# Ledger of designs, part 5: VH-VL binders against Cytochrome b561, DM13 and DOMON domain-containing protein At5g54830

Target 1, 109 residues: Cytochrome b561, DM13 and DOMON domain-containing protein At5g54830, of Arabidopsis thaliana (Mouse-ear cress) (q9ffu6r31to139)
Amino acid sequence: SSLIGHESEFKMLQHQLRGVFTVVDDCSFRVSRFDMLSGSEVHWWGAMSSDFDNMTNDGFVISDQKLNQTFKNSSFIVRLLGNVTWDKLGVVSVWDLPTASDFGHVLLS
Short names: E, the ipSAE of ESMFold2; O, the ipSAE of OpenDDE; V2, 0.75 times the mean of E and O plus 0.25 times the DockQ between their complexes.

## First folded at step 1 (VH-VL)

Design L09 (framework fv_lecanemab)
Fold by ESMFold2-Fast, scan of step 1:
Structure L09 (fold): chain C 109 residues (1-109), chain A 123 residues (1-123), chain B 112 residues (1-112)
Amino acid sequence: as target 1 above (109 residues)
Amino acid sequence: EVQLVESGGGLVQPGGSLRLSCSASGFTFSSYGMHWVRQAPGKGLEWVAYISSSGSTIYYGDTVKGRFTISRDNAKNSLFLQMSSLRAEDTAVYYCARGPYYYGTSGYRFDYWGQGTTVTVSS
Amino acid sequence: DVVMTQSPLSLPVTPGAPASISCRSSQSLLHSSGYNYLEWYLQKPGQSPKLLIYLGSNRASGVPDRFSGSGSGTDFTLRISRVEAEDVGIYYCMQALQTPYTFGPGTKLEIK
């Protein structure tokens, strides 16, 4: 994937989301210096574009790792689900599923 | 306060053209998708068109495809609907509606609506 | 396109009585996220529509708790536990799952 090595900062929308996003390989990314206040049921969420219609209607869970706690300056690897590839993602969001809310995101395209 | 104010409505003959405007204030216009929704006299609501926050994604209702063009000017906090090849059945009150915040903070399509502007297509 | 229908189309109610409006869609509105993309709007006489309910059952900000939405898939209900004079108007359901977004024909709620 041409995205391997891509690095960007999360855009904060709510819940004090901060951090650096790095594409590690074809099936994983790293987050570093990651801050987030806990939500209801927060997921790693992906879509082709960051428009709200695309995020809510065509978006999908991209990892089985839920964000079920408050994070302070954390670093960890996130693995993509087996059917998820970088060429199908324009945006990666920290998404609270029950409230249909984007806490913040990175753009990939 | 969130405000949406439509203008540009009027009387026009079949086959004519008209441009509607919607002026937005009280929020960061460039962060929201926008819609046009219409209502014919004594009839229900009909969704007309959508434009994303950046203007890159556009959708139209089936009755207006190829005749209407939605656009926006984020620097002027303005939304537009250019209507061409107008028909009697396009007679309606046209509402500008905000929806939603472009990276998603809620799960609904329209949260605020303007007062509407009336378009009458008649000979 | 998804076709929306409502029943009844005319609903006269006595003040303080409960009211119920049904909405049906020609296709399931249940998304893979687990949400039903069904909204309810109220248009009071001479006014623009206002959002009442979104994602099937969530009340919009400022909407009294006497309003509730329920249902899943193709069958949905809006309930008003105790109708007040200010509730008069036309109620519309709308599918928000896919474009073109489509409204039901509307239900006119009137006080007897």
Scores: ipSAE 0.006, ipTM 0.614, lowest interface PAE 10.1, mean pLDDT 87

Design L10 (framework fv_lecanemab)
Fold by ESMFold2-Fast, scan of step 1:
Structure L10 (fold): chain C 109 residues (1-109), chain A 121 residues (1-121), chain B 112 residues (1-112)
Amino acid sequence: as target 1 above (109 residues)
Amino acid sequence: EVQLVESGGGLVQPGGSLRLSCSASGFTFSSYGMHWVRQAPGKGLEWVAYISSSGSTIYYGDTVKGRFTISRDNAKNSLFLQMSSLRAEDTAVYYCARELYDYVWGTFDYWGQGTTVTVSS
Amino acid sequence: DVVMTQSPLSLPVTPGAPASISCRSSQSLLHSSGYNYLEWYLQKPGQSPKLLIYLGSNRASGVPDRFSGSGSGTDFTLRISRVEAEDVGIYYCMQALQTPYTFGPGTKLEIK
């Protein structure tokens, strides 16, 4: 993917979400200096740029990894689900599914 | 010099529509998020809407959700606010404002002069 | 939504005297990064607002060192060490921790 090596910071909307997002390879990304207050059922959520206006209906889970705890200055690798490719993603959100809340996101240029 | 110039304000009847424009110059418009902020006569400031540098991320204040649409045209260095279903409480001076780049989220470092919208019958 | 309050709402001041404006938020604005997402804006009569302070205590470009911001969490103060005639106007605090971004009601600074 042309996105390999892409690096950006999350825009915080709530839950003190902070971190640096880096595309590592075709199947994974890294988050570093990651901060987040716990939510209800938080997921790595993605959508195509054109569909961003309705994240609940147009978005989808992009990883099996749940963000089910408070994070403080954490760094880890996140693997994409097998059916997810960077070509399908215009945005990656830290999304609380039961409350339909975007804690913060990165835009993929 | 950074300049933001609003236009399109005027008198409109309740239930009507109006489109505001903001012309940007003196900086790389496509690199900055943009905001609309309004001020009712004799009142304080109210944040209205945000659009990211690429146009893909958009957020609205609670009072305008579903009625206003923010958009931008980076090739023309222009920001827009399409207002529909206008109400008397939408009467205000509307400012466009530039977001400070690089991690200083929601900071309005430059503001336009404002354009006045009056909603009355 | 985060509710912002300011005190006093009206502040008459003698030229050359110090001035202080308080701002309180309904929830902590302290992010895990150590920054407080609080800003101060000044709107002079007949003019658009101008950024004074961002991230709690950082002065914006062109802002005189007479202005300083302090505080953390829910309680913040804007101080002017020596008020000048050009400082008259309405001062607003604003939280940028989360959307919707919300302003305080404003404090009108007047020369006595």
Scores: ipSAE 0.000, ipTM 0.568, lowest interface PAE 15.2, mean pLDDT 86

Design R01 (framework fv_recaticimab)
Fold by ESMFold2-Fast, scan of step 1:
Structure R01 (fold): chain C 109 residues (1-109), chain A 120 residues (1-120), chain B 112 residues (1-112)
Amino acid sequence: as target 1 above (109 residues)
Amino acid sequence: QVQLVQSGAEVKKPGASVKVSCKASGYTFTSYYMHWVRQAPGQGLEWMGYINPNSGGTKYHQNFKDRVTMTRDTSISTAYMELSRLRSDDTAVYYCARGYEFWSGYFDYWGQGTTVTVSS
Amino acid sequence: DIVMSQSPSSLSASVGDRVTITCKSSQSVLYSSNNKNYLAWYQQKPGKSPKLLIYWASTRESGVPDRFSGSGSGTDFTLTISSLQPEDFATYYCQQYYSTPTFGQGTKLEIK
């Protein structure tokens, strides 16, 4: 993918979300210096655009990892679900499902 | 030319509801978000929320989420903001404003404002 | 919410003066990935709606006179009026749109 090596900082909106996002390969990304205060049920969420309506109605879970804790300066690899490819994503969000809230996101184009 | 024309002034008692309209013209109504911003007398500007006129999707500020409802009617290019359970501190001028990018909500055109007075 | 603070709260000046209004955000409104500052400036005259002057911290809105300029990055921003005209006496507001939009409390520019 042309996105391999892409690096962006998360745009912080809520819950002290911070971090650096890096596309590692066609199936995974790395998150480094990751900070987040705990939410209700937080997911790795993807959509074609960061528009709230698009994210809420056309967004989808991109990883089986749930972000069920507070993170402080953490680094880890996140594996994409088998049906998820980079060409289907314009944005990757840290998304709290019960509150329909975007804690922060990175844009991929 | 782009115009946003709002409904006229309202005087309400505490506990009542008010519904303000904003009629858009001079552009494609469904191509831009409609935001609502209020200003209490002698005070600054306070963002309340927005509606996506294409989808009907809304986002409300935490301070208003339990008593504000934003809707639109695409057939007449009109957006609505209804605020319920009014209190005296809801006395303000209410503006509709056109926004571009979802997370970059600067406002290039504003309605003329609707004065809402809440008094006992 | 990101808190916006303006200084001064009021300012007296004469026609022809250079005027500087400052805006500070409680956290950075620079998105490093696109290198844009999510900051706008508005002008409001009594009884009228706000009018957009500047967006992306330094981009002048179409039709806004060259005497208005915006500068700054991250948390500290400035609106400058290089040579005040009579029609410029108004209240000025900064606004961030990095997160849910918030406005500064305003700077009232008054005739000296």
Scores: ipSAE 0.006, ipTM 0.647, lowest interface PAE 10.1, mean pLDDT 88

Design R02 (framework fv_recaticimab)
Fold by ESMFold2-Fast, scan of step 1:
Structure R02 (fold): chain C 109 residues (1-109), chain A 121 residues (1-121), chain B 112 residues (1-112)
Amino acid sequence: as target 1 above (109 residues)
Amino acid sequence: QVQLVQSGAEVKKPGASVKVSCKASGYTFTSYYMHWVRQAPGQGLEWMGYINPNSGGTKYHQNFKDRVTMTRDTSISTAYMELSRLRSDDTAVYYCARDRYYYGTGSFDYWGQGTTVTVSS
Amino acid sequence: DIVMSQSPSSLSASVGDRVTITCKSSQSVLYSSNNKNYLAWYQQKPGKSPKLLIYWASTRESGVPDRFSGSGSGTDFTLTISSLQPEDFATYYCQQYYSTPTFGQGTKLEIK
């Protein structure tokens, strides 16, 4: 993917979400300096559109990892689900599924 | 046609609370964050906070966090902003404004007509 | 909060003039991943609600005349009105939405 090596900061919307997003390879990304207050059931969520008009309807889980705790200055690798590729993603969100809430996101296109 | 219609002007005493309403029509109310922005006489615009009408989740600016409560009633597509412990410097026009994007950017495409709140003496 | 500063605070101009209003942010509002500046411009006429003119620093809102244009990146932004019209006399505000929304103090555009 042309996105490999791309770095961006999360845009914070709520839950004190902060961090740096880095595309590591075709199957993973790194999150560094990651802060987040705990939510209800928080997921790595993605959608094709970089405009957020369809996040709830067209968005989908992009990783098996649940963000089920408070994070402070954390760094880790997140692996994409097998059928998820970077060309399917315009946005990656930290998404609280039960409340349909975007805690923050990075835009990829 | 998207419309945001706000409640009428209020005159309050210092220490009182005021609750302003904003009725939305012409779009799916639960699909867009609703923000509140105020403007003191002859001054600029100040963001107060938002509510996600789908979840009821809110975010308030630090300057208002201890005095503001934002709620909504999805059955009548109406958002509310209540400001307590009013001071004379809370005299302002209060606007509701719709986020331009489905899950919030903080840019505002449609605005209510404004509600004048006067806090006297 | 990100502090927004506009210049000038007021400006007198004549119909047909090119008018430039500047806006500076205390930190960058450029999101490097998507190369977008989280910056909007609003017009407010006396007694009326603000009206969105420009978003993403340079994208004109639907229905806004093409004499309005936005430019700039990072911390320095400009709203330009080419060939000023009588209906353009108003107060103009810049606003960042990279973080918690904040507005500039406004620029009042008055007739000479």
Scores: ipSAE 0.007, ipTM 0.608, lowest interface PAE 10.1, mean pLDDT 87

Design R03 (framework fv_recaticimab; at its last look DockQ between E and O 0.05; V2 from the best seeds 0.00; counts 0 for: pae E 15.5 > 2, placed apart)
Fold by ESMFold2, look of step 2:
Structure R03 (fold): chain C 109 residues (1-109), chain A 118 residues (1-118), chain B 112 residues (1-112)
Amino acid sequence: as target 1 above (109 residues)
Amino acid sequence: QVQLVQSGAEVKKPGASVKVSCKASGYTFTSYYMHWVRQAPGQGLEWMGYINPNSGGTKYHQNFKDRVTMTRDTSISTAYMELSRLRSDDTAVYYCARGWYSYYFDYWGQGTTVTVSS
Amino acid sequence: DIVMSQSPSSLSASVGDRVTITCKSSQSVLYSSNNKNYLAWYQQKPGKSPKLLIYWASTRESGVPDRFSGSGSGTDFTLTISSLQPEDFATYYCQQYYSTPTFGQGTKLEIK
């Protein structure tokens, strides 16, 4: 994918979310210097656009890795689910399912 | 062929600064992190920090945070490490190493010997 | 920082011997979400730069002979050289990249 090497900082919205997002390969991204206070049921979430009403209604889980803990200055790789490709994503969000809340996101558009 | 070519050996006095360069070739310079690792005589390897050459973002080990500056010039595919307020225990071989992001180091420069003595 | 402890610090062996070097981390370097061990091995000959041998604990880097293998998980890892060759006499380092990179103190492998 032409997105390999794309790097962006998370836009913080809540839960002290900070960090750097980097596309690693066709099926993985890295988060670096990742900070986040814990939420209820937090997932890696994606959608075709960054419209936040679209995030709730048209968004989907992009990795089976859950974020149900506090993170401080963490770096790790996240693997996309097998049917998820970069051309399907305009945004990646750290998303709390029960509250439909965007903790923060990066735009891939 | 991936190659990292470092600047030549340096002799410095305590209190001075040194700036080591690392010129990359054979790959897209901005696609990999550049790390700096040093090795004191007869000792093991000590990670100092990295720069993401795409963004210019850096991370430094706590032991060097107030004395090291890592920079790059993407137009000539070159990374730099500057260490200030040198002391005798900074005598070492300094390596640049290409990292798969912040992970393992697949290619290393030839090393730059920095000697700090009166 | 995660402390990496190698053993032995040095060893002597003959050409053709099977050699194992161990590396223990002070914390697990297995990330359960992707099931990968964030562990690499390097070889360094005198006067030369380190050379990557193994990453993700067990994956050989391109061009590394198959006599080199890595194993282990969590906190305990080994590098095995199945039949020692003359060019394998060197110092070997493990390195974790789960967090701030740290290296083991090295294991010097000498001709007996």
Scores: ipSAE 0.007, ipTM 0.565, lowest interface PAE 15.5, mean pLDDT 87
Fold by ESMFold2-Fast, scan of step 1:
Structure R03 (fold): chain C 109 residues (1-109), chain A 118 residues (1-118), chain B 112 residues (1-112)
Amino acid sequence: as target 1 above (109 residues)
Amino acid sequence: QVQLVQSGAEVKKPGASVKVSCKASGYTFTSYYMHWVRQAPGQGLEWMGYINPNSGGTKYHQNFKDRVTMTRDTSISTAYMELSRLRSDDTAVYYCARGWYSYYFDYWGQGTTVTVSS
Amino acid sequence: DIVMSQSPSSLSASVGDRVTITCKSSQSVLYSSNNKNYLAWYQQKPGKSPKLLIYWASTRESGVPDRFSGSGSGTDFTLTISSLQPEDFATYYCQQYYSTPTFGQGTKLEIK
């Protein structure tokens, strides 16, 4: 993927979300210096755009890892669900599913 | 309300270059890709490429990559498509179109007719 | 590139008719990770820009009349107009966005 090595910072919208996002390979990304206050049911969420309609109606879970705790200055690798590919994503969001809330996101490209 | 307004018709000779503009309004210009699609007279639609107005990053279709350049000016919310070394078969209506990073196009400019003749 | 094939190339119909247009892709445009078909339909009237009718194969764009519907999955897709109106005479295009965007050749809907 031409996105391997892509690095950007999360745009914080809610829940003190901070961190650096890096595409590691075709199947994973790294988050570093990751901060997040806990939400209801928070997921790694993929969408084509950060537009609310696109996020809500066309977004989908991109990893089995749930973000079910408070994070402070954490670093870890996140593995994409099998068959999720970078070419189908414009946005990676930290998304609270029950409240339809974007805690923050990175734009890819 | 979203609106894409393109520059006026152009008549060019073979070998010349043409630069078409597309001025966006009614939304945040840097939040959507701007795509370019052309249509030769009586023919179907042909995707040429896109620009990400936020980063300036571009992707061009293989058929155009050696002749097309896409740029933008964020201060005036305007995207540009320049096609060089024009041939008679470049005669077409050129559209800018807004994409949701997914490459379906929800809003289109009115089109710019480019005629290449000698 | 994924090749899109539409049928028929043209058809004649009367106001009030039910019209179906088909579109076939050379490979599946169903993305298994989100169970979405990356397929859109556009309407183009002479001298005008294309207008988005349907995306994700079956989702109507806001403001599009409910007589327009899309169906299908994988490689075979259909656009249906349930009761043709005078303003519906136009050329219709399918488009895949599973990979680099490609359009069908178009179906011209003409008055009978």
Scores: ipSAE 0.034, ipTM 0.707, lowest interface PAE 6.1, mean pLDDT 89
Fold by OpenDDE, look of step 2:
Structure R03 (fold): chain C 109 residues (1-109), chain A 118 residues (1-118), chain B 112 residues (1-112)
Amino acid sequence: as target 1 above (109 residues)
Amino acid sequence: QVQLVQSGAEVKKPGASVKVSCKASGYTFTSYYMHWVRQAPGQGLEWMGYINPNSGGTKYHQNFKDRVTMTRDTSISTAYMELSRLRSDDTAVYYCARGWYSYYFDYWGQGTTVTVSS
Amino acid sequence: DIVMSQSPSSLSASVGDRVTITCKSSQSVLYSSNNKNYLAWYQQKPGKSPKLLIYWASTRESGVPDRFSGSGSGTDFTLTISSLQPEDFATYYCQQYYSTPTFGQGTKLEIK
């Protein structure tokens, strides 16, 4: 993927979300200096664009990792679900599913 | 515990501007979007837009894009809504309301009456 | 924008009555991926701010009496007050947040 090596900071929206996003390979990304206040049921979320309508109507879970805790300056690798590829993603978001809330995201395009 | 306290009533002439304040307390101001909704006399509710108090990012309804400016002062947990080029049909009660990104509103300010008349 | 239509615009009822208010959206506010309806109900008394009653179409906000219930899916929704109390006389609004937030025109519930 042409996104390999891509690095950007999360755009914070809620829950003090901070961190750096880095595409590692065709099926994983790294987050570093990751801060987040716990939500209800928080997931890695994908969509083609970051606008409200697209995020709520066309977004989907991109990892089986749940983010149901508070994070403080954390770093880890996240593996995409088998059917998720970078060409399907314009946005990667930290998304609270029950409240349909974007805590923060990175733009991939 | 959550409380939104708005500034007092305003009387303005057509063409003027009005700036309404909304002071938040009882929660982390920067963690929630602050929305603005107005209600003309005897009418329903109309969403105007929101501000992300952390980043200052805003989204306005298209009906107000060229006239409304939403700002905030995080040091005093206060959101502001300024509406310019006022006209008579801007006469309404203006509310600030706390919301999630999902856009339902669980706490509301007491409202600020803005009257526009010549 | 999605248009919300409430019915009736007004109604009179007595304490103890079962009251039903309906709300129809111009398009579905049901998200198929999470099976949630992006619909809220509010109560507003004269001279006061709106108060959140229901969100996700059927979930009561904390502190809201269980005599209030929300139901429906897709484009048709209902707010029901099982046994009307004196403090329930007010104007009620539905609101969708599937897209840019829009409100119904309101239903004024008056004492008979």
Scores: ipSAE 0.010, ipTM 0.664, lowest interface PAE 9.7, mean pLDDT 91
ESMFold2 (binder alone), look of step 2: mean pLDDT 94; pTM 0.958

Design R04 (framework fv_recaticimab)
Fold by ESMFold2-Fast, scan of step 1:
Formats: C-alpha cells, structure tokens, sequence
Structure R04 (fold): chain C 109 residues (1-109), chain A 120 residues (1-120), chain B 112 residues (1-112)
C-alpha cells in the first residue's frame, strides 16, 4: 500500500480524543499518545469516503479491538480485519456505534 | 461508465492452461479489488479469488489455490486469471467482478463472462 | 465455508404477483459490532452476467426498481418482488460476504 508510513493526528470532535495515527504495514496501524474518554460501544470504524452524514450506513468496523475503556497517553498496534485494506479507506474514525457519534478521525486521502 | 470487458471464448484440452483477461474502464482501476467468479453449466456461482490491483496481492479459494494465478497490468487497467491443469469439470463461464463500493466482497459490476470449454 | 441454501429452487408466478424468495445461511452473517448483515442478492438472466440488486441485506443498488426489497437478519433472509413484471424472469442468487464469499444455489423464477 502507498499509505505505509502515512502519519497524521486525529481531529478531535469529542471525548477528549487525541493521538497520532501511523500506517505500519498492509495489515496494521499504530496509535500513539492516544487519549479517549470512555463511550458506549466504541469501535475502529472506516469508510471509503469522508461523507460524515452517511458514515453510519457506509461505514464498517475495521478491527476487532475493543475501545471499551478510558485511554491516557497510550500506544499500541491495531490489526485490521482480514477483509479490510488501506486502498478502500478514505477515513478512519473512533466511532461510538449506539450514538452514531464520531469522536474523531483521520483522513487517508 | 464503469465497464469490465473480458476476452473471448476458449476451448482447451485436459491438462492445458487458460488465461482470461478483464479490461476495466470508467473508474480508478487500482482503487477496487477485482474478483473472479465462475459458473459451470446449469450450476451456481463459485468464488475463486481476488487481486488487489494496487499491490498485486492475491487471495485464492482453497479449491483453486494450487492451480490459479491472478495478475494485473495497471498500465492498461487489465486483470488476468490463469487456471492450469484444466479438467473437464472446469468447463464454466468465468467472470471478473468488481468488489462493492461500500467495502464488502459483494460485486457491483461484472464482466460479460468468458466461456471456457474443456474437452478431449 | 458458510453454506447458503435458497428456497424454493424454482417457482412460477403471474405478472402482478408478490413473489418471495428465501435464503438461509449455515451460520450468522450478522456482524454484531456494526449491526450489518453481509448479504447480497443478484439477478441473472439467461446468457447474461449477474446483476447486483441488494447489498447489506436491505440496501437497494442504484437503478434497481423499488419493487425489489431485501429483509431479514442473521441466518434468514428474504428477497421480495412486490409486483412481478415480465422482465423479472430470471434466476436469483443470494451471496454472503461475512467470510469467503459463497452463493446460494439459485431460485429460478418463471413467469406464466
């Protein structure tokens, strides 16, 4: 993927979401300096386009990792689900599914 | 707009190889996986595998992994599927199909199909 | 692989009829984390490639008439044609993409 090595900061919208996003390889990304206040059912969420009005319908879970706690200055690797690849992702969001809320995101285009 | 145009019908003998092409137009070729699906006469659809046209990475179904090769040429927006050591039960229509826009391995555009007949 | 089973294998109906085709998966294709059913429906006319009708179990593909609708969740899915038209003569296939893609055996719809 041409996105390997891509690095950007999350745009914080709510829940004190902060962090640096780095594409590590075709199957994983790293988050570092990651802060987040706990939500209801928070996921790593992706979509092909950044049409935020339709991310609930067009978006999908990109990792099995649970974001079910408060994070403070955390660093870890996130593995993508087997059917998820970088060329299909225009946006990666920290998404609270029950409330259909974007806590923050990075753009990959 | 979006079109997938496949190569013409092939008649092969058992043990031979066949290589089917699929030329894409009307979209960014490297942005969507290209899948291959076949259909034997009077039978249902069978998924064979995919190629990521950007990286050249492939994934093949277990039934085909030992004799299928998928490649692409980005300069002409064309994907290829080569099936070797053909048997009579490989007689089928072979389709290329683009994965769905909403990142799922459902297929929103299909080629017209290439009939491959394997007979002695 | 997830096995897809369709019923009936064939049916005959008249123009204007409501037609229901059923699809069952051997295991759930609902991903509870995103609440999406990884299921699609296709129409195939004799001598033609399949045409996508429905994806995510109930989302209609652009350009598909609204007489076609998909419903269901988990393991049991239905394609409904609310008022059958002559051009709807075709074989219909369901497909899961929760794992490696697999298709149902098809339902042949004959209009009489």
Amino acid sequence: as target 1 above (109 residues)
Amino acid sequence: QVQLVQSGAEVKKPGASVKVSCKASGYTFTSYYMHWVRQAPGQGLEWMGYINPNSGGTKYHQNFKDRVTMTRDTSISTAYMELSRLRSDDTAVYYCAREGYSTGWYFDYWGQGTTVTVSS
Amino acid sequence: DIVMSQSPSSLSASVGDRVTITCKSSQSVLYSSNNKNYLAWYQQKPGKSPKLLIYWASTRESGVPDRFSGSGSGTDFTLTISSLQPEDFATYYCQQYYSTPTFGQGTKLEIK
Scores: ipSAE 0.005, ipTM 0.590, lowest interface PAE 14.3, mean pLDDT 87

Design R05 (framework fv_recaticimab)
Fold by ESMFold2-Fast, scan of step 1:
Structure R05 (fold): chain C 109 residues (1-109), chain A 120 residues (1-120), chain B 112 residues (1-112)
Amino acid sequence: as target 1 above (109 residues)
Amino acid sequence: QVQLVQSGAEVKKPGASVKVSCKASGYTFTSYYMHWVRQAPGQGLEWMGYINPNSGGTKYHQNFKDRVTMTRDTSISTAYMELSRLRSDDTAVYYCARDLYYGSGYFDYWGQGTTVTVSS
Amino acid sequence: DIVMSQSPSSLSASVGDRVTITCKSSQSVLYSSNNKNYLAWYQQKPGKSPKLLIYWASTRESGVPDRFSGSGSGTDFTLTISSLQPEDFATYYCQQYYSTPTFGQGTKLEIK
């Protein structure tokens, strides 16, 4: 994918979300310097655009990893679900599913 | 007004354990990580680890992993640091310090310190 | 661990003097993605806990007098006190938070 090597900082919206997002390969991304306060049921979430209606109505889980703890200055690799490809994503969000809340996101455009 | 108030001085024998408390007030306890830093007499500052008060998750420095346990009680906004199998070179002032969650591990407020003396 | 080295270990100065304390890291603490240096400075007076002075290498903490300034980037950092006051005689520590937090060994600022 043309996105391999793409790097951007998360836009913090809530829950002290911080960190850097890097596309590693066609099936994974790295987060580094990752901070997040615990939410209700937080997921790696993808959508075509970051507007609230698109995120809630057309967004979807992009990884099996649950963000079920607080993170402080963490670095790790996240693997995409097998049917998820970078060309289907305009945004990657840290999304609290029960509250429909965007803790922060990166834009892939 | 943010305050971190630590428990009083302790004198322990080699091989014993010590548990230091740090009571937070003036902010939302679960919103900021609590770190522990020690300082031996006449020496510099040594980072020991941190606890996330919201989840109870911890990270310990490699030098302390085998002997340190960090816990918290959210009902009384108190963090604890327990160090086991004490040696004479564990004699130090132990500090709790609040991570200003704006960065990634610098400390804006510190407790007053707890002196732990390990002697036979 | 990133090793932090401070120079000098001690310094004698008089009230009104300009003093500079140096801090070096064994590897860069500049994060290229956000262009921030993960470096803080603390002041510690005898028998007291450390007090945050500077974070992000050059940002003064609220309430810290403007005679304190931080500068530098990457691996080399300085803390400058432009006109020493009697209350400034203390030990100063640099700290990196790019990775697992580590402190310099301290610089003791003493009365000349």
Scores: ipSAE 0.007, ipTM 0.565, lowest interface PAE 15.2, mean pLDDT 86

